VH-VL binders against q9v1v9. Designs and how they scored, part 28

Target 1, 196 residues: q9v1v9
Amino acid sequence: MSFVVIITGIPGVGKSTITRLALQRTKAKFKLINFGDLMFEEAVKAGLVNHRDEMRKLPLEIQRDLQMKVAKKISEMARQQPILLDTHATIKTPHGYLLGLPYEVIKTLNPNFIVIIEATPSEILGRRLRDLKRDRDVETEEQIQRHQDLNRAAAIAYAMHSNALIKIIENHEDKGLEEAVNELVEILDLAVKEYA
Key: E = the ipSAE of ESMFold2; O = the ipSAE of OpenDDE; V2 = 0.75 times the mean of E and O plus 0.25 times the DockQ between their complexes.

## First folded at step 11 (VH-VL; framework fv_amivantamab_arm2)

Design P2 (at its last look DockQ between E and O 0.93; V2 from the best seeds 0.78)
Fold by ESMFold2, look of step 11:
Structure P2 (fold): chain C 196 residues (1-196), chain A 119 residues (1-119), chain B 107 residues (1-107)
Amino acid sequence: as target 1 above (196 residues)
Amino acid sequence: QVQLVQSGAEVKKPGASVKVSCETSGYTFTSYLISWVRQAPGHGLEWMGWITAFYGNTNYAQKLQGRVTMTTDTSTSTAYMELRSLRSDDTAVYYCARDRLYYYGMDVWGQGTLVTVSS
Amino acid sequence: DIQMTQSPSSVSASVGDRVTITCRASQGISSWLAWFQHKPGKAPKLLIYAASSLQSGVPSRFSGSGSGTDFTLTISSLQPEDFATYYCQQADSFPWTFGQGTRLEIK
């Protein structure tokens, strides 16, 4: 009675474009949710923060509590319509990577699919450099590849607690944007029978 | 061992102010909220408001807005609640509690401070 | 503000009895409900958070259930030390609000 698709990918893979086009073409009426946006909305309602840049400075225990509130809210919305959930599988810190979805959060979300959008490190770097208004990371191509590898590993960890299928969709120049969009549409269309 | 220790009982006249302290230990003070809750004789529990130790933001119950001030001193890991313009119906036991927000709630409470308002 | 209504207001029960206390919210609060035990001269004690999760150090005879607007606290086998007043509290939205309390007396 719920259909939740988590979509993830490191910055520069083309996730936003693929998501927008797939949502226009799918037969299912998905609701797109950005996990971080919903967390900010809840924090503002509570009076914990006034500006978005305060979110990353919140104590870890408060961030994790907000994640639980948001996860429960999403799971309840999923009873009424299918959810496409945009979130980070990993978070880079100065001393390593933190998994973006704690066990209790992924258990509550219980996704059917975890979709990972990928591209080559050189393609990702090229897209980041062309985006003059985008946040500029100084990551090397080798660091980009390691981040994508860890993102896959995180998805495996999440799948162990949800029975989600993991789907990697490659957004390579030699495979074309249209192929990536069609692969996502095929997954999203599976929700039609659930909410017919 | 998480502990909240409050200041002692107070007897006040109507129109006065009271300031109750709540000294915390055994956890990182700046990582949580402190909520204040009171119980008047013959009544249930009433939430008064909270303060974030990490930002100093406050959220007061509307009924008390304008009469209550909550503060913290991070160097001593202590929270304070001041209630002004006291009335006889402010006679209550006042509690501080570590507030972990939505999921974990108010998990550790101070021992309570009796405030008696009488002429 | 979300009103919380408890039932019953008081109950007398014997050691070993199964006791249930109910709590109703004036609007949906999902699973964001806590239960507290309050004994004379002591601080309130958190028993249950998130409707059904048992707080560390609380005996397993306590359990909570419910979602939406209707919630229960159950004590499976009443012990002499369970004499207290019990409060529910919604943690869905500020201001935090409590039920009026249920006084449990051992008979």
Scores: ipSAE 0.719, ipTM 0.888, lowest interface PAE 1.0, mean pLDDT 89
Fold by OpenDDE, look of step 11:
Structure P2 (fold): chain C 196 residues (1-196), chain A 119 residues (1-119), chain B 107 residues (1-107)
Amino acid sequence: as target 1 above (196 residues)
Amino acid sequence: QVQLVQSGAEVKKPGASVKVSCETSGYTFTSYLISWVRQAPGHGLEWMGWITAFYGNTNYAQKLQGRVTMTTDTSTSTAYMELRSLRSDDTAVYYCARDRLYYYGMDVWGQGTLVTVSS
Amino acid sequence: DIQMTQSPSSVSASVGDRVTITCRASQGISSWLAWFQHKPGKAPKLLIYAASSLQSGVPSRFSGSGSGTDFTLTISSLQPEDFATYYCQQADSFPWTFGQGTRLEIK
């Protein structure tokens, strides 16, 4: 038995807030894991990197291997408790978009749900402008929408190989946060029966 | 095709040093690690250490710390392993291998280099 | 260091036989285990990676199984070219370590 929920969203969409609040309300005892953080930890253990910014400079082949190790580790943890996995569905590069989770990785994770947090491009842009502490690439509203569209496409691809259910949760300004949290909690609570 | 070709057999005196080369081809050299493994006569395989072709980072077996140095030349896609202060128990066949760490492992090996240490 | 123990150290078999080699790790290594075939004067050959994944180009008569501490390499129907020494190797933690090897010889 395992219950894995992947949660993704582009920077500034409000994913961290929704995740935090939902975890406080859900009846299931989820373990929150950031995929990138866990990869970094493994890379450090192997002596491959000393700083997080060096991760992106690693050869793709090495990154893929680290992903597999992390995925397997997560899969094993999921046998004991439900997992909420925070990760990127796609990664924007200078030459195009890369799928965050390759085939072997998604097969290993075998998620039950893929949750995408979305908002309007204007809302996201506004939020990014208000949070100047984060080092973010400047994107137009059009680019933001494109990134969200590609995340949806990625989710479909991941679901194809895992049979995961896809849930899109909208997080709009003023009237949307509580609703978004409730939608996520509804999904997370489904894990209760899996570990009862 | 991926190939690793090592230098020829060596005969050394105790206390001397040996440097074995491993020329690679058929893949992007900097995308993988190079591991070195040796086998003494009548014994099994022993991992010596690895080097990242991209960064040049090394990880040596504790037993060989201070005596072994691994290097790479990206211009020639060649890895080198130097073993110093040779002893009789260093007599072995030495292998280089392309290493992709945990999941994919050491998937292609060189043909081996016999190093004989004798008085 | 993680110690790997293979069993048996040697085995005699005939062509067509089913052969099983086991490997035990001194601690849990998940599925990070590889199997190698080694013939004298030749480069070692990777057979299985990640405990059960068949390396490209390796015959399907080879298979790997196991997780945690106990692992198995199976040759479903031994062929003449399969007589060699086989090694397990843990790829969980540094340093990499090998089993002592299993010599498969013709009966």
Scores: ipSAE 0.729, ipTM 0.881, lowest interface PAE 0.8, mean pLDDT 94
ESMFold2 (binder alone), look of step 11: mean pLDDT 92; pTM 0.926

Design P3 (at its last look DockQ between E and O 0.88; V2 from the best seeds 0.80)
Fold by ESMFold2, look of step 11:
Structure P3 (fold): chain C 196 residues (1-196), chain A 119 residues (1-119), chain B 107 residues (1-107)
Amino acid sequence: as target 1 above (196 residues)
Amino acid sequence: QVQLVQSGAEVKKPGASVKVSCETSGYTFTSYLISWVRQAPGHGLEWMGWITAFSGRTNYAQKLQGRVTMTTDTSTSTAYMELRSLRSDDTAVYYCARDRLYYYGMDVWGQGTLVTVSS
Amino acid sequence: DIQMTQSPSSVSASVGDRVTITCRASQGISSWLAWFQHKPGKAPKLLIYAASSLQSGVPSRFSGSGSGTDFTLTISSLQPEDFATYYCQQADSFPWTFGQGTRLEIK
């Protein structure tokens, strides 16, 4: 009787808009959780950081421990209501891509679905170039495609350590925003049976 | 392989200060916290506080606030705990421990340092 | 601060006995509880982390259980080296706090 949906997608795929609209339309009362927000809350409570910028400076081992605490908290909340968990499956660095969630974290979360929001590299690049609030390094279309490929690979790895079904939802120009939202609503509505 | 080696026993008079060292080896010092825990004779374990080896931030037990200072020296992978204005009830064995935070806990401890406070 | 209360304060037992020690937190701490073994003249030794996970190198006769406020350490078949004082410690929020200890003695 827990229902956890992990939703991920690289920047520029339209994940936040799709998520907001799907939550308005679904029959289930999901709680939306940003994994990083809970990580920050726990770090502040511990006295490890004062500002969010400091989170990146924490050693990996400390970050992984915070992930465990957050994962356990989410799994306990999931007993009471379905959870839509917004997180990064991969993180681009100058030296390669990091997997966002270690094995023990995924095992603790035990998601039912890992939903990947995608779009074509050209659509993603176009959206990023129009968004002046994003001042990160601009990826080429080839780099974007590679990042999406690795994101899929990470999701498969996470699913191997859980019972999650992987669902790719494409937010392409051809299919439109409405179809992407409807596909997500279909998944979220499955939670209704678990919390009657 | 992971080892925490503390400085030797000390005898102090009331009102003095003591500084205990904790030299670490076998792991990356700046990846974890160091907690300090003490045990007075015939009593249980009492957490005193921690210091982050990676940033030097501290969190002290309220009872000891104002009397304790924890520091690190990353060049020697060593943590220090200084307790000032000593009283006879500060007589205890003082331990340092590698603190891995919530999930893994205090997994490796130093051998302990006896501090005796007597007139 | 989260108070940790252990029961019993002492146990007298023989080699081969099953021993159970309980620990109660003053508020919910989920599974963030550790158990330590402490022998005179030695450093405390971590036995159990996260309520039920056995630390590497600790014999399988030790087990932990519980969640929320009530936790148990069990030694399934007591051995001579197990006579010690046992402490629980909550790791849910700072300050870290310990139970007052349970002294396991030879009968």
Scores: ipSAE 0.757, ipTM 0.909, lowest interface PAE 0.8, mean pLDDT 90
Fold by OpenDDE, look of step 12:
Structure P3 (fold): chain C 196 residues (1-196), chain A 119 residues (1-119), chain B 107 residues (1-107)
Amino acid sequence: as target 1 above (196 residues)
Amino acid sequence: QVQLVQSGAEVKKPGASVKVSCETSGYTFTSYLISWVRQAPGHGLEWMGWITAFSGRTNYAQKLQGRVTMTTDTSTSTAYMELRSLRSDDTAVYYCARDRLYYYGMDVWGQGTLVTVSS
Amino acid sequence: DIQMTQSPSSVSASVGDRVTITCRASQGISSWLAWFQHKPGKAPKLLIYAASSLQSGVPSRFSGSGSGTDFTLTISSLQPEDFATYYCQQADSFPWTFGQGTRLEIK
């Protein structure tokens, strides 16, 4: 039996923090995988890229091949241990938003849960402003909300094909972090029964 | 329809070079790799290497390192394979194939080009 | 390099027969295996990719199975046009390597 939890959220929503803290508290021995990182590793192995920035320059057809490779690999790993998969639900492109997980990929991953971390646009903007280390395109609150909305839509689409449960976890400032972590831990702990 | 059309048969002497072309159509040339595979008489298929049509990166079989050069012309959607210092054991049918790497693989092949190396 | 070993090297069968060809990898290659059909004077044709995925346009009588080191190509009911040489190819790591081929002949 495999237990795969997909976790997603837009930049600045606090996903990394929540993930880190939840993994420390959960009783299940999850393997955390960043989908993008694994793709990059595979691309490097293939000799396709040398730097992460080159990944975006790869043709979509090649990216999809790499995605499938990664997805299959993750699926195999999930047979041995529960997987927490950090990925982008959507990818903003100059021509629109692309679903981060194509149909064949999501079918292969077959997640049990799709977890979306959300916050208010103002909170996210504030966090982005405080984290000046990342050269991020400045987005308006409206754009941030739009991106979150699209992520919800994407999650629904993914769930439709995988029968995954969708969980939206709100990460609000001041009192929201602990609660958010607890909500994620509750989900992760469900994996204990699957690998016992 | 995706098609790969290769150049005609070649007869070469030992020590000479041969350049085989592979003209592609029916798809976005720069979205794929081109792999080259050969088959010597009475033998199986042997992968020679690939080139990325989008970036020009190459990966050659070690056996052919130094003797093989793969190139692409994006303007004509054509791939080229040059093999130098030809030997009798290089006599084979050479194939180009559209390659999408690990999962999807070499899904469309050219008709093949016979290269005969004889003294 | 990963070595691919096919079995049998040749097989004689009749139309309507079930035919199975096996391929063994020298090391684990997960599901990164393709099957090709090759007829003399023609371009090789991809039949199966990723061990078990049927290539578009390929008849459903063809199927692939296996993972790790052992793989099989099955033709459920042999048709006249299926007499050819079949090759497995590992797509796990470079260089790509093929099996030695299996010649399927008419009995």
Scores: ipSAE 0.839, ipTM 0.936, lowest interface PAE 0.6, mean pLDDT 95
ESMFold2 (binder alone), look of step 11: mean pLDDT 91; pTM 0.924
OpenDDE, look of step 11: ipSAE 0.827; ipTM 0.929
ESMFold2, look of step 12: ipSAE 0.709; ipTM 0.870
ESMFold2 (binder alone), look of step 12: mean pLDDT 91; pTM 0.925

Design P4 (at its last look DockQ between E and O 0.90; V2 from the best seeds 0.78)
Fold by OpenDDE, look of step 11:
Structure P4 (fold): chain C 196 residues (1-196), chain A 119 residues (1-119), chain B 107 residues (1-107)
Amino acid sequence: as target 1 above (196 residues)
Amino acid sequence: QVQLVQSGAEVKKPGASVKVSCETSGYTFTSYLISWVRQAPGHGLEWMGWITAFSGNTNYAQKLQGRVTMTTDTSTSTAYMELRSLRSDDTAVYYCARDRLYYYGMDVWGQGTLVTVSS
Amino acid sequence: DIQMTQSPSSVSASVGDRVTITCRASQGISSWLAWFQHKPGKAPKLLIYAASSLQSGVPSRFSGSGSGTDFTLTISSLQPEDFATYYCQQGDSFPWTFGQGTRLEIK
């Protein structure tokens, strides 16, 4: 059987660090997949885009089609090994927030867990300010919190259609990284039984 | 209602060119691709290629490379397929279809355009 | 290129019959397969997409199944309007390719 863990978090929350460390410690042989990266690869293969920034310019209908292709590919891979899927729960647009994963995609992925990495808005803002290399939209603490709240709501929606368990992992600056990593490892280690 | 309406039948001589139009309605033209498919008498369906209505990118079947050109006019929501250096074996009914790629596919088709190539 | 092979090439059946058409891909195409109905002088009609999803407006007597290389179109109870040629089409990789078609005739 397949074991798929979705991991999500807003930019600056420390998701990448936690993911990296957890993968080093887990007993299960997870394949880490970035959903957006796979979409880009498929789009390039199809001759739709040449650069990653062009992905956002594709019609929504085309984006959804690419999502489905990627989701199916991931589902197939999950039959062979556990998958840690890095993706966005929601996407902020000028007109509102879009769910990162539509209904058909969630059903195809059929995750066992949806993991949300969170931190305080002030912590996230601080981290973003320290990482000036990334072109990130400037957000207020209120906006950051709103985005996190919507990610939770999205996770609930995803879980409703997949029966996934939702896990919220807090990543705080002073103390929390090690604890956060341990919490993720506990979840990932559950895959050992599934593929034994 | 989504509709694709193609131009009328054509009769051409060998070596000539033909340009078939496909006028679309009932949906956002620039949100989809247009695929072209043909069927020669007594044969099955053959995919010719597609064009993206949003960016104008094309993907042609290798067999038709150099002879086929697909274009779009976003102002009129119309797609065009030109086939040059016509041969007798190009005699076929040509179809345009709205294409949404891998998952959704070619979901709505035009009525077809008969192109006859004869001396 | 991915080759699609349909079977049978032709089938004679009566109204009310259960009809099954198969399509085999030369390599794995996951679930990216569509089924079309084509009548002379008419536009092809999409019946099934993604191997098993019924296109909107298509009668429920049509169904698709399969994954990987082997696929099946089933008409549970043949109706008079169902006599036509049917094509499978792979949408996994370019170029798109069709099966050779299955002509469904009245017995």
Scores: ipSAE 0.788, ipTM 0.905, lowest interface PAE 0.7, mean pLDDT 95
Fold by ESMFold2, look of step 11:
Structure P4 (fold): chain C 196 residues (1-196), chain A 119 residues (1-119), chain B 107 residues (1-107)
Amino acid sequence: as target 1 above (196 residues)
Amino acid sequence: QVQLVQSGAEVKKPGASVKVSCETSGYTFTSYLISWVRQAPGHGLEWMGWITAFSGNTNYAQKLQGRVTMTTDTSTSTAYMELRSLRSDDTAVYYCARDRLYYYGMDVWGQGTLVTVSS
Amino acid sequence: DIQMTQSPSSVSASVGDRVTITCRASQGISSWLAWFQHKPGKAPKLLIYAASSLQSGVPSRFSGSGSGTDFTLTISSLQPEDFATYYCQQGDSFPWTFGQGTRLEIK
């Protein structure tokens, strides 16, 4: 038995805060995993890289292999405890957006849920500007909406190949942070039945 | 089709060195690793190490540290393995293989190069 | 280093037989196991990767199974070209290590 929840959202939606609070509150003992962190860990073990900045230089075929190893590790961990998997649904390249998780990787992960944290473009822009995140590119509201649209499309693609349920959780000013956290906790608490 | 073609057999004396070449074709050389594996007569396969074609990073078997050097030449899509301070127990067939790392493995191998170390 | 132990060291079999070769790892390697076929004077040939995935161009009579420490290679109906030495190899962690080999011979 396994329970894997993918959580994603573009920068500025408040994903990290919601995740932290939900993990403190859920009845299930989730393991929080960042997909990119495990990718880096495996690349270092292999001697492929010494610094995280080198990960971007790895050829696509090597990245795909590392993704498969990480996906299998996550799948094996999920047999022992539920997994909350933090990852990017899409990756920007010079020629467009790439899906963050290839088909074979999604099949291996076999997620039960894909949770998308969203907010309005205005709210996201406001949060990015208030955070003073110099290392994040500032996008227009139209660009922000396009990013969220692409992430929804990616989630649909992932769900088509895994039958995962898609849940959109709104984190915006006219709806309290507490409600968004409770929505996530409700999903996470479903894992109790899988590990009973 | 992916192909790895190795240099010819070598006969060496103890204490000498040998450099085996592995010319690749039919794929993007800089996208993968090259592993080197040897087989002594009457023995099984032994992994010697790999080199990344895209960065030149190496990972050598501990028993061969200090005696082995692996290099690449991207302009000719060729990998090289040099083994120094040869001993009689280095007599083996030496293989190069395209290595796709953890999941996909060593999927295409060269034909092998016999290196004989004797006086 | 992870030690790989194959059984048996040799097998005598006839064309058409079902043959099973086993491989045991000294520690858990998940599903990171490959099987190779090797004939003297020829390059080793990858048959199975990731314990059970069939390499492109390999006949479907070859199959692999197992996870953790115990793995098997099965040839469902032996053909004349299948007489060779077979090696398992763990791909969980460097250094890559191989089993000692299993020779499959004509009875």
Scores: ipSAE 0.684, ipTM 0.872, lowest interface PAE 1.2, mean pLDDT 89
ESMFold2 (binder alone), look of step 11: mean pLDDT 91; pTM 0.925

Design P5 (at its last look DockQ between E and O 0.91; V2 from the best seeds 0.67)
Fold by OpenDDE, look of step 11:
Structure P5 (fold): chain C 196 residues (1-196), chain A 119 residues (1-119), chain B 107 residues (1-107)
Amino acid sequence: as target 1 above (196 residues)
Amino acid sequence: QVQLVQSGAEVKKPGASVKVSCETSGYTFTSYLISWVRQAPGHGLEWMGWIVAFSGNTNYAQKLQGRVTMTTDTSTSTAYMELRSLRSDDTAVYYCARDRLYYYGMDVWGQGTLVTVSS
Amino acid sequence: DIQMTQSPSSVSASVGDRVTITCRASQGISSWLAWFQHKPGKAPKLLIYAASSLQSGVPSRFSGSGSGTDFTLTISSLQPEDFATYYCQQSDSFPWTFGQGTRLEIK
């Protein structure tokens, strides 16, 4: 009865644009949820933080607990309507990469699909340079590629525990944005059968 | 081994203040919250509030707003709960507990501190 | 505030008996419910968290079930050390709130 699609991609890959356009075209009535935003809302309700920047300063254990809270909430919502969940597959830290979704969280979410939006490192770098509004850490092309590789690995790990299908959608400058959007729409439209 | 050890029993007069300590060990103090719970004689458990050990942020039960102050000392991994303007109905055993919020909850408790308020 | 109502308030049972305690929330709390055992003069002990997860070190004869508003703690075969007061506690929304307790006595 539930249909959950996780969508992920590194900053600058064009994920937001693809998501927005796909939601406009899909026949299914998806609810878009940003995992981080929902965590922040819950943290504020609990009085844990006042600003979004404080979220990263919370102890990992508390963050994990908030994740579980949010995951359960999403799972409940998914009983009523299909969910498109925007989240990070991995998070780069000074000490290494952290999986965005721990085991308990991914099991709770139990996604049907994990969608990864990708592009070439050069394309991503170019897009980041054009978007000066976002305070983004400067990354090399090699670092960008590494991050994408780790996102793929994370997706496999998540799929192992949820039996989700993994879909990689390429968003290239030469390949029309339309092609990427259509690929996502094809996946989202599968939700129609689940809620009919 | 995770342990929470509280200060000893207190006897106070109405209008006075009491400060209970909770010394923790066996875990990373700043990774958890500390919740305080009390039990009056013949009654059940009542949640008083919690403090985030890392930041010092607090959330108090509305009933105790203005009278209760929770603090932490990260150097000693100790939590404190001060209750002011004591009344007879504040007579209770007070507990501290390690708290991880929604999922894991209050998983380890102190032994309790009896606070008696009598004229 | 979310009100938690336990049933029964007290129960008499014998060693070896199956005991069931229920807890009802005034509104949906998903699975954010814990069960505690409390003996006089001792610290409360967490038995079950997240409605059905057994706390480490707790005997398997204890089990929790339920979601939404109705929850159950079950002791499959009562042991002498199990006679105590039991509390449910919701951890869905602040303030945390407890049930009124269930006293489990020897028959």
Scores: ipSAE 0.610, ipTM 0.853, lowest interface PAE 1.0, mean pLDDT 94
Fold by ESMFold2, look of step 11:
Structure P5 (fold): chain C 196 residues (1-196), chain A 119 residues (1-119), chain B 107 residues (1-107)
Amino acid sequence: as target 1 above (196 residues)
Amino acid sequence: QVQLVQSGAEVKKPGASVKVSCETSGYTFTSYLISWVRQAPGHGLEWMGWIVAFSGNTNYAQKLQGRVTMTTDTSTSTAYMELRSLRSDDTAVYYCARDRLYYYGMDVWGQGTLVTVSS
Amino acid sequence: DIQMTQSPSSVSASVGDRVTITCRASQGISSWLAWFQHKPGKAPKLLIYAASSLQSGVPSRFSGSGSGTDFTLTISSLQPEDFATYYCQQSDSFPWTFGQGTRLEIK
């Protein structure tokens, strides 16, 4: 008995709003977990870091170990209640992108669903440009779509190493928010049968 | 080949200090932790603490807090453990180990350094 | 601190025997358990990490099992080079702690 839903999406897709509303409406009592927050928590407990900005400076081998610790913790929590796991599908580095969930990590998590929240590049760009100091990280519409395509590819890789189904939920600015929330609720409600 | 080579045995008087070196080779020194573990005669293994080779951040066993200092020299890929205010019950073999933390563990160890503290 | 208790404290066995060593944690440690082999005058050697994962270069006659509080190291067919002291070590919470050791001796 476990039910783990991974939810991901690049900045500007409206993931936080969709997640909040879906959790309010679902019949299942999910625990929302941010993977990076647990990573930071474990690193602080170990005395590896004092501030979150130090996390990216940790040696990659140590980061990978922390990922395993967090994955095992999440897997154990999932035995007690369904988990909605907020994480990045990919991690930007100076030399390219890393998959956010290595094989050993995704195998341990064994998610039932990988949900990708998407929006059109135009909608994403518009939201990002309204939000203050993101000039340094501003992507073109082409770069935004490429980023979403890469995250879809990452999700396929994760599904190959788990039992997960991939669900893309589009958050269009018109009436798309309500439909996106309903689509997520439909997935989350499946957990009721698992823990009933 | 990953190797950790420690400095030779030492004999000390109570109240003195000892500094054990651990020279590493065959891997990227700054990518891992170095843990120190000791074993007193007739006793089991006791973890003393670790150091993050890249940053120098440390975590010491509470029992040894205030008496132990762990350092690194990245130019020589060497870790050091200094134990101060030595007591007779600090007589032990001291090991360094490459430490990958929670999941992967201490996968390569040094040969050990006997430190004898006698009055 | 998490206390680790091994049993037996020593075992006499012959080449070819199956040997089982147990390790109990004073609280749940999930699968955060390693097994080490240690021979006098030599460095300790990691055999098993994460309770059941075999370290590279370790013979397949070694295996580990267990989770939570109760763990087992098994040597399926004892070889002459396996006579040593074996330690379990938890890596769930600092400080790392070890069992008291199990000496595996020649009959």
Scores: ipSAE 0.584, ipTM 0.817, lowest interface PAE 1.7, mean pLDDT 89
ESMFold2 (binder alone), look of step 11: mean pLDDT 92; pTM 0.928

